VHH binders against RNA 2',3'-cyclic phosphodiesterase. Designs and how they scored, part 18

Target 1, 188 residues: RNA 2',3'-cyclic phosphodiesterase, of Aquifex aeolicus (o66967)
Amino acid sequence: MKVVRAFVGFFTSKSINEVAERIKKEVDLKIMGKWVEPQNVHMTLQFLGDITEAQAIEVIKNLQEISKKNIPFRIKYKGLGVFPDVKRPRVLWIGVSEGANKLTNLAKEVARLNAKKGIIPKNSKNFVPHVTICRIKSYDRKTLNELLRKYRTVEFGEDEVNKIALISSTLTSVGPIYTVVEEFYLGG
Key: E = the ipSAE of ESMFold2; O = the ipSAE of ESMFold2 at other seeds; V2 = 0.75 times the mean of E and O plus 0.25 times the DockQ between their complexes.

## First folded at step 14 (VHH; framework vhh_7pa5_2)

Design z5 (from x3 with L100M G101A E108D; at its last look DockQ between E and O 0.89; V2 from the best seeds 0.79)
Fold by ESMFold2, fold request of step 17:
Structure z5 (fold): chain B 188 residues (1-188), chain A 122 residues (1-122)
Amino acid sequence: as target 1 above (188 residues)
Amino acid sequence: QVQLVESGGGMVQPGGSLRLSCAASGFTFSYYDMSWVRRAPGKGPEWVSTIDSSGDYTYYADSVKGRFTISRDNAKNTLYLQMNSLKPEDTALYYCARDMAEYGWGTDFDHWGQGTQVTVSS
């Protein structure tokens, strides 16, 4: 029984791929951890965890269906946030302003179709669109709070969301290695 | 089916130590972040500690920093919490939880165990 660690999402365009390195330099070791390299910057719509080959086939069928029902759309990247919350920040991420509702609707449709196939339970909460730039190991509270306030209104760039993919990850000591299993362009 | 089974609770004097274990089955343990959460009498859940899937990143609530150590053994599918210098306010039912907090859905934990009781009394 072979399983793979997988998620549904897409890699970002070059418009924001360097932001992690800029922010890393700005905070000058006051926020430490694994800063995401430009080639790995992505949006996760749904983390699937461990899935079998049969489950992957079903996810791929669902993504193909979703891609036919959606046309490409613009998003604007704006602001910084943390998960799970500011009292216990584990990941630092870039938010979305324009197009956030369309991303939330996409993520909910993906989750709904996968839940019907028994892959992952349907979530009751709305998805918050985000692009992770750092997995935080340690941080200075003042520096983090100032960073979040400073960037609240800053736009980092734009993107056209024109594809969705099933992506597998291999966890290593220096971070994940990502492989696109299948991808589909949005066609309308 | 995802199953999480806690053990190692008990009664201990203030200043004492306990080690909790959580046996995981029904999923690929090494793919997931894991947390300890506790519920004191009459209180809602309080997050205690989180460890990432590799074991390299650990996080602690302020109330337990320096006294508790989270660890995992991915080969044995087991999560641990070493609790030292226990205080009466640590008295609670301690749960092992599979952590999903970083994925943007507003749901921190998707599976819980039944808990193991820790009682610290003078």
Scores: ipSAE 0.797, ipTM 0.896, lowest interface PAE 1.0, mean pLDDT 90
Fold by ESMFold2 at other seeds, fold request of step 17:
Structure z5 (fold): chain B 188 residues (1-188), chain A 122 residues (1-122)
Amino acid sequence: as target 1 above (188 residues)
Amino acid sequence: QVQLVESGGGMVQPGGSLRLSCAASGFTFSYYDMSWVRRAPGKGPEWVSTIDSSGDYTYYADSVKGRFTISRDNAKNTLYLQMNSLKPEDTALYYCARDMAEYGWGTDFDHWGQGTQVTVSS
């Protein structure tokens, strides 16, 4: 069966696209892994995994409807975090302060419409807005804890959320390559 | 539909070894991170190990580091856990799980198998 690996989200503006490179230099090999290149910095609202062409068409229809019902809004990027948690960190990410609730609501709306079409079964509770900057392979625990504390109140920049997209990824040995399948500007 | 079927469990003496397998079907296995999770008698779930979609990144709970090795064969849609130097505290039902912990929804695993029993006893 023909499938594509996809997510719903958007690419960030220049205001934070080089933070991964800055943090990588600061930790000086004490946190190693795949640091996200500037052109790949993005926010994922919903990871869809493998979807068929028919499912992609349904997602695109849902995104078009969502775009008509939402207006652009500002977000501010603040702080660093990890998933799943500090005891087993696998990804390092930038958080959101201003606009976090609007992002959470947008993500829940996306998930609700896709679940109604049978694309994903989860009820979409507890979404935490985030921008991944590193997939961690190994790390020094003291360095990571100090980094998280140092940046807890640091603001990295801001963005206007004015579009949402279905984005596909191609997994390669050096990381994913992202392609916008379809995108929609939010209404007024 | 997504199916995950574990096998390879059994009874073994302390210090012994077992290799668990998980056969995956109904989804594109190579697109997903995968995890092993265990439930000991009378206890809640305990994360054991995770491997990323490519197989290049592996993660282990402190209690199993150096004794267990996670691996995957994407051509065979199979996840493995090599378990060496087994201890009585490793006794548990071991589950294969599709891992979603990196996407910010607070749900670590979206699909689970039935589990395979590992019993370490004299």
Scores: ipSAE 0.791, ipTM 0.894, lowest interface PAE 1.0, mean pLDDT 90
ESMFold2, look of step 14: ipSAE 0.768; ipTM 0.882
ESMFold2 (binder alone), look of step 14: mean pLDDT 85; pTM 0.860
ESMFold2 at other seeds, look of step 14: ipSAE 0.739; ipTM 0.868
ESMFold2, look of step 16: ipSAE 0.769; ipTM 0.878
ESMFold2 (binder alone), look of step 16: mean pLDDT 85; pTM 0.859
ESMFold2 at other seeds, look of step 16: ipSAE 0.765; ipTM 0.879
ESMFold2, fold request of step 17: ipSAE 0.780, 0.789; ipTM 0.888, 0.892
ESMFold2 (binder alone), fold request of step 17: mean pLDDT 85, 85, 85; pTM 0.854, 0.854, 0.859
ESMFold2 at other seeds, fold request of step 17: ipSAE 0.786, 0.782; ipTM 0.888, 0.891
ESMFold2, look of step 17: ipSAE 0.761; ipTM 0.874
ESMFold2 (binder alone), look of step 17: mean pLDDT 85; pTM 0.860
ESMFold2 at other seeds, look of step 17: ipSAE 0.776; ipTM 0.886
ESMFold2, look of step 18: ipSAE 0.719; ipTM 0.858
ESMFold2 (binder alone), look of step 18: mean pLDDT 85; pTM 0.861
ESMFold2 at other seeds, look of step 18: ipSAE 0.769; ipTM 0.880
ESMFold2, look of step 19: ipSAE 0.775; ipTM 0.884
ESMFold2 (binder alone), look of step 19: mean pLDDT 85; pTM 0.859
ESMFold2 at other seeds, look of step 19: ipSAE 0.784; ipTM 0.887
ESMFold2, look of step 21: ipSAE 0.771; ipTM 0.880
ESMFold2 (binder alone), look of step 21: mean pLDDT 85; pTM 0.860
ESMFold2 at other seeds, look of step 21: ipSAE 0.781; ipTM 0.885
ESMFold2, look of step 22: ipSAE 0.754; ipTM 0.874
ESMFold2 (binder alone), look of step 22: mean pLDDT 85; pTM 0.861
ESMFold2 at other seeds, look of step 22: ipSAE 0.766; ipTM 0.877

## First folded at step 16 (VHH; framework vhh_7pa5_2)

Design a1 (from z5 with G106S; at its last look DockQ between E and O 0.80; V2 from the best seeds 0.00; counts 0 for: pae E 2.7 > 2)
Fold by ESMFold2, look of step 16:
Structure a1 (fold): chain B 188 residues (1-188), chain A 122 residues (1-122)
Amino acid sequence: as target 1 above (188 residues)
Amino acid sequence: QVQLVESGGGMVQPGGSLRLSCAASGFTFSYYDMSWVRRAPGKGPEWVSTIDSSGDYTYYADSVKGRFTISRDNAKNTLYLQMNSLKPEDTALYYCARDMAEYGWSTDFDHWGQGTQVTVSS
């Protein structure tokens, strides 16, 4: 059985691409890991893991339905956070202020429709809109805490969310390559 | 359809070692982060260690750092936990789990095994 590693989401505009590199430079040697390259910066609405071609077809059908009943909306990027929590920081991310509720509703609808087809299990916590900028390998705790406090209220830029896509990833010797499998423009 | 089967538990004296294994099937193992979680008698679950899908990033609870080593063999679909310098406090049922904690709205662990018992006593 052929599978692909995939997620539902969209790539960000250039409005925040350099923020990740500026933060990397600000904390270099104090927070180390896989920093996301500018061209790979994206919003994940739902990580799917591995899916079969048949499952991908069902996801695509669900995204088409969702795109018809949603119109484009603005989001504003604000603040930094970590997952899973500050005691175990594995992922550093940029948050969303304006439009966060609309992103959350969109992500929940994606998850609801895919769950009807058995693609994901039940959920145990709320969606947090975010853009990953670093998968942390090691960090200085004081530096990380200071960074999170410094950027709590900083606004980084904005985007218009006007499309959603099924995106697959392939790990190569030079890192992940993302391929848009299918995308749909919002316009309900 | 996802199956996780732990093995390698047993009884050992304090200071001893054990190596746990977890056989994975029903999914593409190399795509997923994996974790060990333990449950001591009468207590709730305690996260022990996580390894990312590539095997390059490992994370440990403070209580096990320097004593336990998580590893994976993606060609054999197997997760491991090497446990050295075992203490009575390490006595627990050890589960392997598929780790989804980084995605912000799903359960941290979406699939678990049945566990393997580790008992550290004199």
Scores: ipSAE 0.465, ipTM 0.737, lowest interface PAE 2.7, mean pLDDT 87
Fold by ESMFold2 at other seeds, look of step 16:
Structure a1 (fold): chain B 188 residues (1-188), chain A 122 residues (1-122)
Amino acid sequence: as target 1 above (188 residues)
Amino acid sequence: QVQLVESGGGMVQPGGSLRLSCAASGFTFSYYDMSWVRRAPGKGPEWVSTIDSSGDYTYYADSVKGRFTISRDNAKNTLYLQMNSLKPEDTALYYCARDMAEYGWSTDFDHWGQGTQVTVSS
């Protein structure tokens, strides 16, 4: 039995990749870690962890169903945040303003259908739409606080959400490699 | 199916050392970040330390930095916590937890074990 590390999501447009690279340059090594490569910048709707081929087939069926129920929509990227919190920042991310509710509802529907089939545990908590740009190894506290404050109300760009995918990842010495296992266009 | 079993707790004197282990089964251990969380008598949970799935990135609560070292052996599906220079305030039930905090859902830990007791007394 083969398992893969996988998530449900989509890759962002080129405009947000430029913002991520600018932020990396702006902090000038005062926030160090694994910065997400331009081609890997993405929105995760649900991390699935390790799934089998049989589980992947069921996820794909669920995504196909969801794609029929939804039409493309616009999102606007705004602000920076960290997970899990500012006292222990591990992940730096770009947030969403317009379309955040639609993304949250999409993520909850993905989680609901997968949980209904027993593929993953139920999630009973809220989801925060986000685009990860750095897994932080070390940071200057002043630099991070100033960065979060500076960008709190800044809009970075826009994207049209027109497809969702099951994406697998493998870790290599140069970073993760993502493979689209299956994708579906939103069509209503 | 996910199981996390902590061991290695015990009673030690202040200034002593102790090494905790957590045996993981029922999932692909190398795909997940892992954490130690502790609960002192009558208190809520306190995050202690996190190690990423590869073992390259480690994170510590301020109260334990420089004294505790988290590590993992992905070939043995085992998480470790080396605790040095122990203080009475470190007395707690220590839990091994599978860490999901980076993925945007507010559930930080989706599985954890029964815990192993650490008691630091004079």
Scores: ipSAE 0.692, ipTM 0.854, lowest interface PAE 1.5, mean pLDDT 89
ESMFold2 (binder alone), look of step 16: mean pLDDT 83; pTM 0.837

Design a2 (from z5 with M100L; at its last look DockQ between E and O 0.84; V2 from the best seeds 0.74)
Fold by ESMFold2 at other seeds, look of step 16:
Structure a2 (fold): chain B 188 residues (1-188), chain A 122 residues (1-122)
Amino acid sequence: as target 1 above (188 residues)
Amino acid sequence: QVQLVESGGGMVQPGGSLRLSCAASGFTFSYYDMSWVRRAPGKGPEWVSTIDSSGDYTYYADSVKGRFTISRDNAKNTLYLQMNSLKPEDTALYYCARDLAEYGWGTDFDHWGQGTQVTVSS
């Protein structure tokens, strides 16, 4: 049985899709790496890793159930952060202020249901909502620290979270290609 | 079931070299970032190095940068750590770990092996 690399999430609106390009220009090569192209900017609620077709079917069933139990909500994108931490920054991301608790609850429900079906073992801390804009290869410490400080209170835009999807990725020499396998609108 | 098996540890004098290997099975190795983590006697875990799923991006703790080189062979499902210019401070049990730190769940590593002992002494 063939496996795919997948995650649960959604693509962001055009209101923030260009932020990676703006920040890349601002730092002027002092933070280098793979900056996320506008069409690839997304929110990941749960990385699933390698899943089989049978596991994907189970995830899809879980997302359908979750979509029925949740209504759309607004989120506001605010601030920049890094993972895992500022001492070892590997990814630079846009954070969420308004709606962060709703996103965290949604991600936890996704993880809980998938764990019950044996897809991903349940063993995780609280989720930090984020939109990755750069996988960092190298950086100037002063530049990164000033960037994080400068943007701490900056709002980049907002979205209505009205759907969740199972998304597969294929890694190519140019970067990842994402395919929506199935998506569900959060409903009444 | 995810399995990670480290090997290549041993005893070496200061300034010496060792190459650690980690055999991975039970998952699609090329889909995951991988890390080396070490635990010195009486101490908690210390992150050493990370390599992304493709092998293009590598990251090192300041204490090992310039001396250690992480690499991977996705065709052989194997992670490597070349350790040069070893110091007594590098003495530890070294673990291969599957790395999920970028996904925002606060858990850096979801699986690791039993470790391989590296001892640097005169």
Scores: ipSAE 0.758, ipTM 0.878, lowest interface PAE 1.2, mean pLDDT 89
Fold by ESMFold2, look of step 16:
Formats: sequence, C-alpha cells, structure tokens
Structure a2 (fold): chain B 188 residues (1-188), chain A 122 residues (1-122)
Amino acid sequence: as target 1 above (188 residues)
Amino acid sequence: QVQLVESGGGMVQPGGSLRLSCAASGFTFSYYDMSWVRRAPGKGPEWVSTIDSSGDYTYYADSVKGRFTISRDNAKNTLYLQMNSLKPEDTALYYCARDLAEYGWGTDFDHWGQGTQVTVSS
C-alpha cells in the first residue's frame, strides 16, 4: 500500500516568498541551513505525516466541506520566530498578525474533521500560524537574537487566504518537492 | 498503532559509555523527526537530543553536547543515542519520542516509548 507524506495548507503570495533570500543575505552565513526556495514558501494548517490513499480521499472530502463553509479572509505577515524555542532553534519562521485567529479556527476545523475519520493529530490547542523560511543547521546566538528583536514589529506583506489544499511532499537531495494533490477555493 | 521501544539502558560508572536504541513500528519512520527525552528522579522531562527525518540535522542540549551522539537508521526503523563520558547527573529514564515541535501542531511529542533506565553511579 502506497503512503505519502502530506499536509493541509496553502502556498504564500509573492509578497513574502522572497523573504528567506533577503534574510539569508542579511545574516551572511551566521545562520546556516536549508533556506526555503520562493516556490516552496507555504502555510501549514495541519501536518498529516504519513497517510494512505484512502486517508487522502477522506481528507479531500473534508477540505471540500470546509471550503463551502468559509469565505476568503485577509492575513498580514509580521515578525520572525523560531521553533521550538530560542534556546534550541530548529526552524526560523514568519508570523501572522491580522487574521491569526481565523487561521487558527480554520486549522482547528481541519483537525476536527480529519480526526473524525481517524486522521488524528492529537492536539491543536497551541497552533501557531507561521511560514517557515529556514531549517537551521547552525547559528550564531547573538546574530539570531538580534534578528528576532529587529524584526519583532516588521510587517513583511499580506495575503488573501482564498483556498486550502492537500499537499504531498517528497524529500530529495536538493530539498523538498511539493505537489498539490487537490485544492478548494473558499466560498464553494 | 505507533510503537516505540527503548533498550540499552543499565548501570555504569562515571566516565563510562552506553548505547541506547529505539525500535519504531506502526508508522513511516523516515517521515518524522525523532528525539530523546529524559526524566531524572524528582524532575520533569528534559529534552536531550533531536535528529531530523533524514538524519542530516542533529541538535543537542548544552548539558550533553560533545558527549552524546544521536543517529538513526531509516532502513531498520531504529533511533540511537551513543552516550559517552557519562556523569551521575545523566541518571534518568530515557524516552524515545516522535517529534513534531517544528511543524506548529501545538505539541512537541505525540508518541513516547516506555523508557529505558540509565544509572550512573560509583
């Protein structure tokens, strides 16, 4: 049986898809890792991990239902952060200010419907809307701390969230390849 | 169902070495980051080390850096922790955990093993 690595989400607009390249240049090798290519910059609403084709079909049905019951909304990208925390930064990401609550509610609905079909992440209470721009391999602590402070109140751009998709990923030697399995526009 | 089974714990004198293993089953091991977490007597869980899904990126708590080495064999669905230069403060129950901290799910670890005891004493 075929299993794919997948998530629910959407790709960002051009307004912020080159932020990774700008930040990479600014830090001048003092933060090293895999910086996300513009075409791969995305918002994840639910990481699904490994799912079967049967599970993917159920996810697609749930996304269609969700898309009918939600209308497009605006989000604003603001600030930088890291996961899991500043003491052990593994990913650098762009945060969301306006629209963060709507993204959180959308992620909760996605998780709720998929859980009813046995596609469970256990808990979405602490979902943090974010867009990853770098998987960190090594870093200078002073540089990272200054970067996070500098960008705390900086707005990078905005998007209209008007669709949601099931996206599969394949890790290759040169990075991940993302394939849209199915997508639905909000509002029907 | 997801299963994680740790082994390789035991008693060792200060300065000694141990290698821990974690056998994984019930999921596609190569899709997930994996972590070692420990719980010392009377203390809460303490993160020790993480390795990404491909094995290319490794991360260590300051207290173990330079002494411990995390690794994985995706063909054998096994996670490892080589522990050298052991100290009494390394005494703990060591858990293998499936790590989701990087994905914004709101939980760091969604599955844990039963743990394997490491005791460092004279």
Scores: ipSAE 0.655, ipTM 0.829, lowest interface PAE 1.7, mean pLDDT 89
ESMFold2 (binder alone), look of step 16: mean pLDDT 86; pTM 0.871

Design a3 (from z5 with T107E; at its last look DockQ between E and O 0.81; V2 from the best seeds 0.71)
Fold by ESMFold2 at other seeds, look of step 16:
Structure a3 (fold): chain B 188 residues (1-188), chain A 122 residues (1-122)
Amino acid sequence: as target 1 above (188 residues)
Amino acid sequence: QVQLVESGGGMVQPGGSLRLSCAASGFTFSYYDMSWVRRAPGKGPEWVSTIDSSGDYTYYADSVKGRFTISRDNAKNTLYLQMNSLKPEDTALYYCARDMAEYGWGEDFDHWGQGTQVTVSS
């Protein structure tokens, strides 16, 4: 029985892809790592890790149920942050202002239904909506601190959340390749 | 079920070396970032080092940079920590942990081993 690396989420519109490229240019090699390619920029609601085909079927059923119970909503992208924290930044991400509560509730609903089917990644209740733009290998501390401060109040654009998907990743030597396994439009 | 089993701890003099191992089972090891976390007597947990799922990216606490080296062997489902130039303040119970910090849920680690004791004393 085959196992895949998967998450629940959606890919962003092209407006956010331009922000990632702009930030990369601005820091000009003072933050080094793997900057996310435009086609790979996405919102992750729940990382599932390794799941079987049987578990994938159950996730798909759960996403269908969730899609029927939710209508499309607007989000606004604002600010930059890092995970896990500023003392050990591993990923740089774009945050969400408007619609953050709706995204958090959606992520919690996904996690709750998957947990009922034994797909338990032991997540906390405190989801932070985010779009990763760089996996950091090395960085200049002053540059990163100034970047986070500069963008704290900056709004980058908006998007409509109108679908959710099960997405698998294949880890290759040149980075992940993402495949939409199944997607569902909200309201349907 | 997920299982993480540490080994390689012991007693050493200051300046000595130890190599910790963590045997992983019950999950696809190569899909997950992994961390070493230590707990000194009477203190809370302190993050030591992280290695990403592929092994390409490594991260270290300032207190151990240049002295400790994290590595992994995905074919053997094993995580390692080479500890050199050990100091009395490195004395702690060292845990292997499955790292979930990058996914936005606020919990850094979802599974822990039992720990292996490292004691640095003259």
Scores: ipSAE 0.764, ipTM 0.878, lowest interface PAE 1.1, mean pLDDT 90
Fold by ESMFold2, look of step 16:
Structure a3 (fold): chain B 188 residues (1-188), chain A 122 residues (1-122)
Amino acid sequence: as target 1 above (188 residues)
Amino acid sequence: QVQLVESGGGMVQPGGSLRLSCAASGFTFSYYDMSWVRRAPGKGPEWVSTIDSSGDYTYYADSVKGRFTISRDNAKNTLYLQMNSLKPEDTALYYCARDMAEYGWGEDFDHWGQGTQVTVSS
């Protein structure tokens, strides 16, 4: 069976798409890796991994239903964090302040409906709303710690969350290409 | 069904080397980051190393850095851990794990193997 690598989420607005480039310049090569290009900056509500076309059809049906039951809401981007933790940082990300609970509720609804169709997440922790800006290869520990401390209270911008999409990635020799498979506007 | 099967463990003298393998099946191996995690006698799990889906990015716990090398062969659906300069403290059951830590959801590792025993003794 044909399998695609996919997630549920949305691409960010221009309000924060350039933050990765600004942070990259500020750290001046003291944090190296794959810095996310503006067009690829996105919010993930549920990573699906490898799914079949049949599973993708079921996800699309679920997103349509979810979009009818939810209205647009504002989020504010604030702070920087890392996954999995500061002692072994692999991913540098932008957090969410205002609207974080609404994003979490939306992500839980997506996961709940997909689980009823056999796309079951192994969930034992709370969802952490975030936007990845760098996949870290190497870093200076002092620089990273100072960056995280400096930005803890900084707001980067805002978005209106007004749509939700199934997005697939296709691996190429120069990296992934993201494709919107289907999207739905909230409140529609 | 996701399946991870470790092999290559055994008994070795301090200073010796072992190479662990993990055969993966039931999923698209090249889509996922992979990790080695170990459990010493009477202790909880300790993360050892992670390699990203492409194999380009590797990460190590401080206790093994410089001695262990993680690698993968996506054509063979296999994860490896080369362990050099082994110490008695490295004695543990070593697990291969599918790594989900980058996604901000659920556990860091969503599937584990049964493990392969490494024993370093004089």
Scores: ipSAE 0.582, ipTM 0.802, lowest interface PAE 2.0, mean pLDDT 88
ESMFold2 (binder alone), look of step 16: mean pLDDT 84; pTM 0.849

Design a4 (from z5 with D33E D108E; at its last look DockQ between E and O 0.46; V2 from the best seeds 0.00; counts 0 for: pae O 3.5 > 2)
Fold by ESMFold2, look of step 16:
Structure a4 (fold): chain B 188 residues (1-188), chain A 122 residues (1-122)
Amino acid sequence: as target 1 above (188 residues)
Amino acid sequence: QVQLVESGGGMVQPGGSLRLSCAASGFTFSYYEMSWVRRAPGKGPEWVSTIDSSGDYTYYADSVKGRFTISRDNAKNTLYLQMNSLKPEDTALYYCARDMAEYGWGTEFDHWGQGTQVTVSS
């Protein structure tokens, strides 16, 4: 029996896939870490951690049902943020303006259905739709604060959210490799 | 299912050192970021340090930077905290915690150990 590292989500369109490289150049080594390559830019709705093949089958069934109950919707990417907070920035991400509530509701539905199938329930009070662009190793505080302020009102692009997937990840010496295990188009 | 068991606490003089360990079981340890959190007498939890899933990236609270070193051994499912130059202000119950902050779900830690007591006495 195998255990895989997985999440529920989708890859972004080309509208924002190169933002990480643009921001990396702008900060010129004053924010260092692992900047996300364009092909790896994605939205995570629920991190599942380690799941068995049997659990993956249940997640796939849940995603199929969720996809039938939802129609495609537009989202707009706006602003930059950090996790867990500005005093302890570990992850730099792009936020969502239009469509953020629909993404949050989708993420909560995914989590709720998976919890009913034995995926460990998590406290889901404050989901923040986001697209990670850098895992921060070190940073200059002034540079980060200025970056967050500069981009507060900047819209980076938009996507149509028209599918959801179960995605597995494998960490290699070069970085993560993501594999779509199964995906479903919204609207049936 | 998920279990985190801390050890290595004790009584030490100011300026001394201790090494804390946390044994993890019931989950795939190498998939998760891990943190140390401490609770001083009469106070709420204070974040101390975080290490990413591979061990490549480490983060420290300003109050411990330069004195504490977080590390992990993914083959042994064990998290460590080396504490040097200990001060009376470091006296606390130290917890090992599984860190979920990067996923945007609000709750930073989803599982905690029972803690191990560190007492730094003059």
Scores: ipSAE 0.644, ipTM 0.842, lowest interface PAE 1.7, mean pLDDT 88
Fold by ESMFold2 at other seeds, look of step 16:
Parts: sequence; structure tokens; C-alpha cells
Structure a4 (fold): chain B 188 residues (1-188), chain A 122 residues (1-122)
Amino acid sequence: as target 1 above (188 residues)
Amino acid sequence: QVQLVESGGGMVQPGGSLRLSCAASGFTFSYYEMSWVRRAPGKGPEWVSTIDSSGDYTYYADSVKGRFTISRDNAKNTLYLQMNSLKPEDTALYYCARDMAEYGWGTEFDHWGQGTQVTVSS
């Protein structure tokens, strides 16, 4: 069977989707890697990894059910962080202040329904709402530490979370291509 | 189905060398970062090394820098770990893992092999 690499989430609005380019310019090659292009900036609620076509159909059914049971809510983007930790920063990301608990609850609901269909999330039990802006390949330690301190209290923008989607990624020689497989509006 | 099979472990004296291999199948190997992780007796898992999908970037735990070299052969779907100047504290079960950290923290590794035992003693 054909498998697809997929996640459940949504793409960010214009208010946040160019932050990666701004930060890339600010650090001026002292943090290098795969900086996320505006069209690819997104929030992940559940990373599924490789799933079959049959599993994707089940996820889509679950997202439709979840969309009917949830109403839109506001989130605010604040601060920068890294995964897995500052000793080996692999991912630079934007955090969430307002609405973080609502995102966490939504992610838990998605994970719960998918688990009932045998589709186990690849992300950890301690979900951390975040938006990836760089997949780090090399960095200057002083520059990274200063960046994290500088932006700790900075708000980057906000979004209304009004839909959720199953999004597939296809890895190519030049990076991932993300495609919305299906999306559903909350409250409908 | 994703399959990772480690080999090349064994017993060596301190100062010795071993080369571990991991045969990968069931996925497009060249599109994924890969890692080595080890479990010493009585300890939890310890990340050892990571190599990016092209092989251009490598990362090492401080405890192994300068002694271990990670590499990959994308034509053969194989991951390697060259281990030199081995110490008794390197004794562990070594696992090959498909690394997912760059795609969002939640799970660092989504698939693991069975492991290959490395024992360093005199």
C-alpha cells in the first residue's frame, strides 16, 4: 500500500508567516539551516508520520467530527524556543501564549480519536504548541542564546484558529512540499 | 513496513574499535535523518549521534566527539557508526533510529532497530 507522511494542523495567517525570514535576516548566517518559507509556516496538532491511505480516511472522518464539536478561538504567538534542548537545538520555533491550553485540548482530542482507530501520534504526551521557523543545521551559540533572550517576551502576532486539516508532506531534494488533503471549519 | 537492523557489535578491549551498521528498508532512506542511541546497563537511553538526510551535517554527544564517526550510504540504505578509542563506559546496546526531531518535538525517534551489543572490557 501507498503511504503518506502527514500531520494534523493548520497554516498560519499573514501576521506570522514571514517571521522566519525576518529572524533569518537578523541572525545573518550565524544560525543556518532550512528556514521555513511563508507558505509552509504551520501549527502541528498531531504529527502522524507515515500513514496508509486507509488510515488517512479515518483521520479525515475524525477531523470532521472534531470540527463540529469545537468553536473558533484566538491564539497569540509569543517567544522563541528550541527542540529538543539548547545543547542540541534542532528546531527553532515560535511559542503560544494566549490560547495555548485550547490548542493543547484540541490536540488531545485529535490524538484520542485517532488512537481509537489505531493511529498513534508520533509527538510526545507533553504537547507544546509551537510554529517551526528553522530546521537548524549549524549555529553560533552566543547568537542563539541572545536571540532566545531577546524574544522571550516579544509577541509576533495572533491567529483565529477556525479550521483544522490533514496535511501531507512529500520530501523532495529541495525540501518538503505540504499539501492540504482535507480541511474542516470549526463550528460547522 | 519500516525495518532497521543493526549489526557489528561485539566485545573489544579498551582502546579498540568497532564499526556498527544499520540496514534500512521500507522507506525512502535518503529523505530521513538517522541517529544512533545507546542504553548502558542500568541506565536510560542516551543519544549518541545524528546525521542529516544528505550526510552533510553530523552531530555528536560530547561524550563521543572525536572518537565516533557517523556516516551513511544512501545508495545502500545503510547507516554506520565508526567507534574508535572505545572506553568501558561505551558498553551498551546500540540502536539505529529514524530521527524525527526536525519535524516537531513530540517524538524524537519514530522507529528503532533491535540493537547490537557493544561490550568494552579488559
Scores: ipSAE 0.309, ipTM 0.631, lowest interface PAE 3.5, mean pLDDT 87
ESMFold2 (binder alone), look of step 16: mean pLDDT 85; pTM 0.861

